# Designs tried in a protein design chat: VHH binders against 5'-3' exonuclease (pol). Part 6

Target 1, 302 residues: 5'-3' exonuclease (pol), of Buchnera aphidicola subsp. Baizongia pistaciae (q89ad1)
Amino acid sequence: MIIYKKNVNYLLIDGTSYLYRAYYAFLKFKNNFNKPCGAIYGMLNMLRSMLLKYPYSNIVVIFDSPQKTFRNELFIPYKKNRPKMPNDLKEQILPIHHIIKHIGIPIISIPHVEADDIIGTLATKLYKKKYFILISTNDKDLAQLVNIHIHVLIGTSNIVLDESKVKKKYGIIPKLIPDLLGLMGDNSDNIPGVPTVGKKTALILLKTFGSLENIYNNIEKIPKCLIKKAKTIYNNLHTYKKLAFLSQKLATIKTDINVNITTKKIKMLPPCTTEISNFFLHYKFYNWNKLLKQGLWLKNCK

## First folded at step 4 (VHH)

Design b62 (from s86 with S52Y; framework vhh_6fv0_2)
Fold by ESMFold2-Fast, scan of step 4:
Structure b62 (fold): chain B 302 residues (1-302), chain A 124 residues (1-124)
Amino acid sequence: as target 1 above (302 residues)
Amino acid sequence: QVQLQESGGGLVQPGGSLRLSCAASGFTFSSYEMYWVRQAPEKGLEWVSTIYSSGSTIYYKDSVKGRFTVSRDNAKNTLYLQMNSLKPEDAAQYYCARDTYYYDSSGEWYFDLRGQGTQVTVSS
């Protein structure tokens, strides 16, 4: 059970993460025209779970744009190893956005901006207004945003990462996660890091010098550090300095996107029960329609 | 009043050039990402280009890349679109738009402000 749930002011949902999870969980789900609708069902199931667990939170869903981002411009291989969105998932996106809107949940997506940067900027703005924010995602990189008012929920699970849990899991405080990835790289996003510098070496360097910048300000001290192959590490840090800072920049989530997003724009609206019912009937979600008619679709019943 | 006003459209032959301008007023232009979008008769709005607030990060629709150049003058609150090697398929009403952070899955960009547009026709 998550004790924190009653204090969550905003639940920011990594919508793209939810879409892929829903899609792969329900691949065999089809409608009356033999068309896939598994992502629609799975997305609604996950969102309903969050609405039931966090009934007093303002829920916002954030999606990636299909357009290239500043990271792709800085480093062409960035995320080139990621698979293209399946066509049968793509055709479910419009219905998913329509039902989310009718439930009263705000949706945010910005051309050329990754969902992570929108989440980072929005969470930071809300934090400065002294709200408590929970970010629901399966993306490990969002842990870098964690602070006293911003926590990460792993997907739809009961596992919440606060600052101490991030430090325990990653071996470093949230704000230094980009520096860690700058050194060790991240193969899932094609972030290169420094050759031969792994997590253990990177953690020792960051604990000793405090940041990637301070490691390079003190580079002459590295051969005297108590790390394996200190001279090899020194040589590679010196040789691949530009790559280290590029990797850090690619790993850093932006929190300063120029947005005029007001709390009014991200406030939940009352659900449109008639449109939700029509949607459920169209997709033959009859049990959910029955609960909706009874006023129980968004309420726990004994 | 907060507004955007486009100019520079006209009739041109295939292979010709046009320079569109968009004058912004009533808001801090330098704080906003801007779009050029277009709409041909009986078609929806089509994204053409995005330019970030600094002017240094720019994205283009694949079909116009290498032919169109977007730029901005933050001191003059003006957005530009230089169109070269124009094709018949480029004929449309062209709009300047101010960025927003709300989009739907139809692929249509939600902007909280756009101008009245300027017509571009490409024919012999």
Scores: ipSAE 0.000, ipTM 0.169, lowest interface PAE 13.3, mean pLDDT 80

Design b63 (from s86 with D62N; framework vhh_6fv0_2)
Fold by ESMFold2-Fast, scan of step 4:
Structure b63 (fold): chain B 302 residues (1-302), chain A 124 residues (1-124)
Amino acid sequence: as target 1 above (302 residues)
Amino acid sequence: QVQLQESGGGLVQPGGSLRLSCAASGFTFSSYEMYWVRQAPEKGLEWVSTISSSGSTIYYKNSVKGRFTVSRDNAKNTLYLQMNSLKPEDAAQYYCARDTYYYDSSGEWYFDLRGQGTQVTVSS
């Protein structure tokens, strides 16, 4: 069903996703010494917008680890096609962590663990306790976590994705998104998939057979089901079976990571208005400082 | 072996100075933001200072600004805290820490790695 603003118990923010969006949106912003500060401003602007929109929820920001993950151990090329973080962005990370903590927002980052796996594990733990969770991210792969209590908001969209909207938008139910990526791959993460199998073919196969496992259990029926390039697709599925299952495993968000995080640990704390004011004055966010002093910067928040 | 080892604590009179050191081993020290935190008896962990991986961005707790100076030597994998004009309220076990999960509703801080600490005592 539908998660309404007043029913959202937890907002899980994909902090790394927000960080890159803020950086590229405000690339020309600089401080008093000609140093970039656009990611700082953009990150706070996006977090403030979410807090004002969902004032009764607990917000938690989750960041990626810079260390190699289990996926890098399974497949060395995983995400190696991604450029290194720009130095201009790297220098803004500490200020961002500092201000988020003083606003009273919990931050989670676990060595060797991707933000997606922390989000998946935390959302699953909260779901089992019957809480309603909204995940805010730019990463469409988190749509695989969607269920009756877990919804996602992707990018700058105002549309909350439930199970029906995920199926309409991506052509497949949430639980089969890893299977889809196992077939078609994901070039952004260097997930190989099966050569010549794109989204259209992968969707036909999944709608016909139901899962990656069932496709391979019925592999001899594939030439009968596909009209175009059926023989080439059959041959590649057969040849690259190991890569298909590896790609599915790489695309599957873990929900069983050992995170010693309780609902008590991820509860928002009262903001430290003095430290927030000092931060706003340092970065010359004068309009926000004025709103803060009037009690209006986070007027509708806990 | 991933480890943080503090040293330099001791007994000092009010107005005195101490220099704390933290030796890091087993990880790429230059890639991490580092923290100094402290804990007085029967109190929670209290954040004191943060320094960026490069050393260019530094934050201090308001009560120690102008008195404490944090610095780092990435070539030596060492973090420092110079403490001047020490006050009785500065007496605590001082810890070197990296990567913080946030503190919980009790105000306690969580770290992925913290040293065993070094004791600072300020008495007249």
Scores: ipSAE 0.017, ipTM 0.461, lowest interface PAE 7.8, mean pLDDT 81

Design b64 (from s86 with D62K; framework vhh_6fv0_2)
Fold by ESMFold2-Fast, scan of step 4:
Structure b64 (fold): chain B 302 residues (1-302), chain A 124 residues (1-124)
Amino acid sequence: as target 1 above (302 residues)
Amino acid sequence: QVQLQESGGGLVQPGGSLRLSCAASGFTFSSYEMYWVRQAPEKGLEWVSTISSSGSTIYYKKSVKGRFTVSRDNAKNTLYLQMNSLKPEDAAQYYCARDTYYYDSSGEWYFDLRGQGTQVTVSS
């Protein structure tokens, strides 16, 4: 089924993904006091684009918590290869939260919970109530949530991933993405996978046996379905079985986090034009302030 | 032992001044943005002011801007709210709070840590 823009009930924005993209896109942007404001500008530019493209959707921005998550307790190296947030980006977070709230967009961040798990839980809860959800993110792992009511928008682009497009892009259906990562690992998150098992081998195994569990239920048949390095791969699958299931668990987005948020609580408020104007003047966003006064900042030109 | 403790509230006449303090313990105070929020009898929590971890970025509720001044002393793990030209509408229980869980469409704020509050009464 095709989800048209007018049919999207909720647009869930991966705020952390947007924040880093905005920061690196506008690294040299500075305010009246020669302080960096590129992330502020870029974040607003991206959010404005989404507000204009999806005027009938309830937009919600979700951010990561700075606290350690359950995945860090399960596997100490998880995401330890990720660099710390730059200080000049950290100083822009408060202004970004401030302006998003005055635009009337709900913000969600839960201590000890990753944004992905909040997004997965909210999308699943809303899907069960028969709503249509679009998730805006550059994080490939969120593609595992895709179903008939949940689609992924690649950042602020026009590219929407439904189940068919996920299968074309990743070679596997959304629900098996954690199984794929359990086998091949994910270097960006320090998810180890099984040594010597890459994407090609993992896809052959999953297409043949259907799931990580079924691969291990049929482990003795594996040497017959593999062409290259069959003995090494077989031995490593057997030796690193616990690591494969740990990697799958680390790659699986939780959809059962206890979030006491109702559909009434995640509706947008009318924008506070006075505070938005004050913010634009402070950062010298004069063109946006002119459009705001004309009623055109959040509306398409005629 | 993670705690916020407010003090400095009291009874003042319209036009008077009060200085509120919030002592933080059990966490790295200098790493968190801090909030002042207030609650009048039989009303919800109202946001009053926000201050960044460094103290460089500050925001105020429109009705208190120019009258209230938020500041912090990271060496003393203390947050302050200087309240001048107090009005009857400022009467409320004042809380300091550390960061937010989320902000919902009702305008209600949710915090991971807040203090017990200090009462401010403005009477004729």
Scores: ipSAE 0.041, ipTM 0.500, lowest interface PAE 6.7, mean pLDDT 83

Design b65 (from s86 with Y35S T50Y; framework vhh_6fv0_2)
Fold by ESMFold2-Fast, scan of step 4:
Structure b65 (fold): chain B 302 residues (1-302), chain A 124 residues (1-124)
Amino acid sequence: as target 1 above (302 residues)
Amino acid sequence: QVQLQESGGGLVQPGGSLRLSCAASGFTFSSYEMSWVRQAPEKGLEWVSYISSSGSTIYYKDSVKGRFTVSRDNAKNTLYLQMNSLKPEDAAQYYCARDTYYYDSSGEWYFDLRGQGTQVTVSS
């Protein structure tokens, strides 16, 4: 089944992904007080695009926790290679939360939990209730959540990834993406994988044996496979078996965290037009304020 | 020890003024965003004001705009809330809070460090 605009019950927005995209897209954008406001503008521009494209969906924004997560406890180097959030972005976070709330969009953040685990758990709970969910993110790893009722929208683009498109793009079905990353690693998150096993080798192994577990159940067959440097790959898989399964665990998005969030808590509320107007005037978003007063900022007038 | 200590609360008549202070110790105060939050009896925790680590960005709850002023002195590791034209609806326990830039799963503001609070009462 294909999820179309009118059939999307919930649009889950990877808020942290949107924040960084907005920040780097509008680095030099400042208000009349010479204060950085590029992330505020960019975030609102992206959210407005989603509100206009999916007017019948319940939109929810999910943000990362700044505290250590279970992955940092399992593997201390996890994401330590990532730069810390810039101070001028940090100063825009509370204004962004404030305006999102006044637009009527629910915000979710849980101490010590990554946004992707909140998204994975919410999408899975909603799927079990037979809702259709679209996840808007620039994070490729969220593609592992894709199934018949859960699809991924690449940021604010028109590109929607269903199971078929994930397989075409990544070379493997969604549920095996953690296994792929367990083998090849992920340098962006400092997930080590198995030395000398890259994407091409990992895909051949997964297509031949089906899963990371089945690769190890059939490890003695690897030196006889039609894979370049099969003996070296066999030796490294054997030597780094614990690292492969640790890498898989780090790459796996949790769908079972104890998130006691009811559908009522993730329902959109009516926008507070007065507060949105005050916000637009403060940041000198005059064109948006004009559209807001005409009832056109959040509505398409064909 | 890592701690926040509020002071300056008391009883005032409607229209009166109070200045709240929050002394921070045990951490690099100048590196953290700070907020004032309050809780009235039988009500949830309510965000009142925010100030960025540098003091350059300041936000207020709409009902207190023009009446309350938040400020900080990073050299003295102290946060302030000047409260003017106090109304009965402002009566609450006021807390100094760190790391209030996101909501928890219940929709309430999260803070990783909070003081014991200072009571503000507005009555004749």
Scores: ipSAE 0.005, ipTM 0.223, lowest interface PAE 12.4, mean pLDDT 81

Design b67 (from s86 with Y35H; framework vhh_6fv0_2)
Fold by ESMFold2-Fast, scan of step 4:
Structure b67 (fold): chain B 302 residues (1-302), chain A 124 residues (1-124)
Amino acid sequence: as target 1 above (302 residues)
Amino acid sequence: QVQLQESGGGLVQPGGSLRLSCAASGFTFSSYEMHWVRQAPEKGLEWVSTISSSGSTIYYKDSVKGRFTVSRDNAKNTLYLQMNSLKPEDAAQYYCARDTYYYDSSGEWYFDLRGQGTQVTVSS
């Protein structure tokens, strides 16, 4: 099923993903006092693009918590390989929150909860109420949430992943993505997987047995299904069974987090044009301020 | 125990000054953006000011700009609001609040931690 632009009720934005993309895209951009403001400009540019492309949608921006999550308690090395947020990016966070609020966009961040779990929980709650949801993210793992009412937009691009496109891209259906990562791991998040089991082997096993659980229920049949290194793969699956299920659990997005948010509370407000203008003048975004004064900075929006 | 404790409210004549303090305990104060909000007797919560975790970025409600000054001392885990040229319309219960984990579209602020407040009365 294809969710057309006019039918998207909610656009959930992976704010942390947008923030880092904006920061690195405009790394050398500085304000009048030689202070970095590239993330501010980039974030606004990306959000403006989404407001213009999806004028009938309620847009919500979700940010990561800096505090430890349940995954860090379950597996201490989880995401410890990720670099610390740069100080010049940290100083742009409050201005970004301030302008997003005045544009009328709700912001969500929950202590000890990753943005992906908030997104997964909100999308699931909205899906149960029969809304159509588009998730804008550069994190491919969010594809595991894809169903008939939930689609993933790759960043600010025009590429939308429905169930068919997820199956084509990953070689498996969305709900089996955690099982795939349980086997092959994910180096970007320090998810270990099973040693020597890569994507090709993991896909063969999942297509043959259907799930991580069924692979282990049929482990004695594995030497008959693998063409290369069957004995090594069999031995490692047996030895690292607990690690496989831990990796699957780490890769599984939570959809049951207590976010305590109603659909009325995540509805967009009309923009505060005066405060947006003050913000643009402060950062010397003069062309945007000119468009704002002409009623052209946001067109065809709520 | 995670808490915020406001103090410094009182009765003042129009044009007078008050300095509000908010003592934070039980959490890493220096990691959070902080807010001052107020509630008049028959109105909803009204946002007054925000200060970044480092203190380097500050925002004010238009009606208090130039009269109020927010500051923080991270070594003492304390947030301040200096109020000058007080008007009768500034009379309210003042709360300090830790940065919300979400913002809603109802026009009201949601706070995950807020103090009991301190009363500011401006009488002619």
Scores: ipSAE 0.006, ipTM 0.411, lowest interface PAE 8.8, mean pLDDT 82

Design b68 (from s86 with T50S S105D; framework vhh_6fv0_2)
Fold by ESMFold2-Fast, scan of step 4:
Structure b68 (fold): chain B 302 residues (1-302), chain A 124 residues (1-124)
Amino acid sequence: as target 1 above (302 residues)
Amino acid sequence: QVQLQESGGGLVQPGGSLRLSCAASGFTFSSYEMYWVRQAPEKGLEWVSSISSSGSTIYYKDSVKGRFTVSRDNAKNTLYLQMNSLKPEDAAQYYCARDTYYYDDSGEWYFDLRGQGTQVTVSS
């Protein structure tokens, strides 16, 4: 089944992904105290686009926790190679939370839990209740959650990834993406993988044996496989077995986090137009304030 | 009557400490994000710190991070700013603010509720 705009029950927004995209897209945008406010503008622009595009969906924004997660406890180098959040962006987070709340969009953030794990858990719970979920994100790792009721929207674009499109893009079915990353690693997150095993080799192994576990159950067959440097691959898989399973675990999005979130808590509330208007005037978003006063800010402008 | 009243300012030497307080009345303090902002006579209004309604999310201006600590007591309707290792550049009138909004076409930024302020002077 294709998830059409009118059939999307829940639109789960990767708020952290949106924050960074908004920040870098509007880096030169200045207003309040001659400070950058580009992330504020960009977030609102992206959220408004989603509200207009999916008017029948319950939209929920999920943010990362600033605290260390279980992945940092498992592997201290996890994401340590990533630059710290810019101070200009940090200063915009409270105003962004404030305006999202007044628009009536639920916000979820759980101490010590990454946004991805909250999204994975919430989408899985909603899927089990037979709802249709769209996850809006620029993070490729969320593609592992894709199934018949869960699809990924690439940011605010019109590109929706269903299971067949994930398979075409990544060369493997969604639920094997953690296994792929367990073998090849992910340099952006400092996930090590197995030395000398790249994407091409990892895909051949997974297509032949089915999973990381089954590769290791059949490891003696690898020297006989039609892959380049089969003996080197075999030796490295043996030597770095613990690292492969650690890498897989780091790449796996949790769908079993204890989130005490009811469907009532993730239901949108009516917007507080007075607070939204005050916010728009403060940041000199005069055109948006004019549309808001006319009841058109959240209505189709055609 | 809805108001904010700052206190705790004074004269200190460089490297000294001060603790500012802001007493809120006439509104549900625990429902609002709160801000500390400052203004030196030779400078414009400058944001210093923000704290969420629960106190769990806090942000600081880069130049004060590690030296200043904002906190709140919702039971007492009071906002605090602990200022350590004070520098001459920190000398300013310090204001507690609830929300911010632009009021007129002059380009001036206004808080919907801001107190009278408390003066911080850093001199040897």
Scores: ipSAE 0.000, ipTM 0.117, lowest interface PAE 16.3, mean pLDDT 80

Design b69 (from s86 with K61R; framework vhh_6fv0_2)
Fold by ESMFold2-Fast, scan of step 4:
Structure b69 (fold): chain B 302 residues (1-302), chain A 124 residues (1-124)
Amino acid sequence: as target 1 above (302 residues)
Amino acid sequence: QVQLQESGGGLVQPGGSLRLSCAASGFTFSSYEMYWVRQAPEKGLEWVSTISSSGSTIYYRDSVKGRFTVSRDNAKNTLYLQMNSLKPEDAAQYYCARDTYYYDSSGEWYFDLRGQGTQVTVSS
């Protein structure tokens, strides 16, 4: 069954994903002090869109920690290929936190923990309490969390990924996405995978054997099921077995971290209209301030 | 041993000044946004000021704008609040707080770390 807008109990927003999207969408947007404010505008635009589309949901924004994570301890090169946060984006983070809090949206960030692991843990805890969760993100890796009560919304689009749509898009069920990445790797995160094993080969192996573990339990049968480069792939699977399981572990989102949050603490507060108005006037968001004064910026916020 | 320790509170007359300090230890102070919050007797926790990790972005409660100045010294792991033109309404226990992991729905600001506070009394 599809999770309809009125049935979404929690909308978990990948704040880091939104932040970079907003920043690159509005690079040249500046305030009256000639300071960059494009990420501020873009974040508010995206969050307003979600508040209007999911008015009955408890919205929570989750951000990455800048500190070293357990994945960096397992594999030092993990995400070291990612560029540093631009200084003008970094200067917009506090204004973004400030306005989100005054809108009444809970924010979560945990030192040494990636946003994905916080989202995975929180969604799993809420799912076990029989809530329906929508995760809004542009990060494809969060699709591994999809089940009957957890769906992924692609950013602020109208595209919702349930289990069948994940299988159509990735060629594999959500639970096997870490296994897929264990085989093929992920260059964007420096996850190595097995040399010469690409998506097509990985999908053949996973459809034949069902999991990374079962591929290795049936290693001698691999040459009989491969169409291309069978001997090379077989040899590399043997040689790089430890790397395959490391890559799978790096790609697996944790669902068991200690998040000291109750359902009472992740419920939205009434918006502080005065502080939101002051913020809009400061950044010259005059049209939004006009809508806010009319009770129309979030529609039913009179 | 993650700790915040406030100091500098005391008794001052209306129109007077006080400088509050907050010494941080046991964590990378320069990585966190910091807060000053206050609580008057039988009232809830009231946000006063926020300062970014670098110190370049600062927000103030409307009632203290132009009178209070927040600053930080990341080399000394210390947060400051310079309080000028103090009013009787500013009398409260003042707390230094590290950026929230959570902002909760109870109407209270939720901080993962807050100090014991320093008392500010404004009396003639």
Scores: ipSAE 0.021, ipTM 0.452, lowest interface PAE 7.8, mean pLDDT 83

Design b89 (from s36 with R99E; framework vhh_vobarilizumab_d1)
Fold by ESMFold2-Fast, scan of step 4:
Structure b89 (fold): chain B 302 residues (1-302), chain A 124 residues (1-124)
Amino acid sequence: as target 1 above (302 residues)
Amino acid sequence: EVQLVESGGGLVQPGGSLRLSCAASGFTFDDYAMAWYRQAPGKGRELVAGITSGGSTSYADSVKGRFTISRDNAKNTLYLQMNSLRPEDTAVYYCAADETYYSGDYWPEEYDYWGQGTLVTVSS
């Protein structure tokens, strides 16, 4: 079923995804001390957009932990191909946390836990209580969480992915996305997959056998199902079986993390207009300060 | 199946303007991030501008303030409005489509689908 904007109970924001987007979008933006403040501006611009589009939702921002996670222990190369956070961005983190809290938006970050696993666990707990959840992210892997109560919003866009749209976009249902990545890998996260098995081959195998486990339970039937390079694919599936299941495990978002987060902790608080105004004046966001004083910067009802 | 067809390239004088179009077919255009890349002789392909399915945009520093990327989902068409053109803008311009979600201004090095390109020459 379709979840309309007014029916969204919780909007979970992939804060790390937003942070990097904001940083790279506004690299040249500087404050009165000639220091970069583009991530601050960009984050506020994106969050303001979400506050205006989803005025009735409880908005929560989730950030990654800088500490090593269980995936790094399972596979040392996991995400090591990703650039380190720039120092110019690190300097903006504390101001961003401060302004988000003054706006009244809850922030969640757990040591040694990836934002994806916090989002997955929180969304799962909320939908079991019959809430409707929208996850705002630019990370395609979060599409695996999509069900009748959980939808993915692509960044700050108007595009919402339900189960039908995920199947159309990825060629497979949400719950099988980890299995797809187990076979084909994911270069962005350094997830290896099985050599010579690309998206098309992986989709044929999953549509035929239903899961990674069932592919291996029926491995002797694979040469009959493939139209190209069947012998090479068959041999590589045998050789790299452990790598396929490791890749699937690395790609699977945890929904059972002990987050000990109550509904009270993820409920928005009234904005502290005085502190927001002081922040805008400090960073010379004069147009936003003017809108704020007119009651037009944050509008909870249209 | 998937086709991206660029048009609108040509010869233009420095300081002039040009509008490129990319007609898309064979996929759900609305759900794809789109980008314009260019390749000058003897150089690798470089990102010029990108636009997400929802309309969020990103630009290379060399074109910021001069170029505007836009999309018309009803027509399955991507546009690049190029103003204040310079000789350094001379290149073959490529339309690209990506199934990967947009992650800030760092676009994927590999795109799923590419057009054949359209030549833009900026010369007096």
Scores: ipSAE 0.000, ipTM 0.130, lowest interface PAE 18.0, mean pLDDT 81

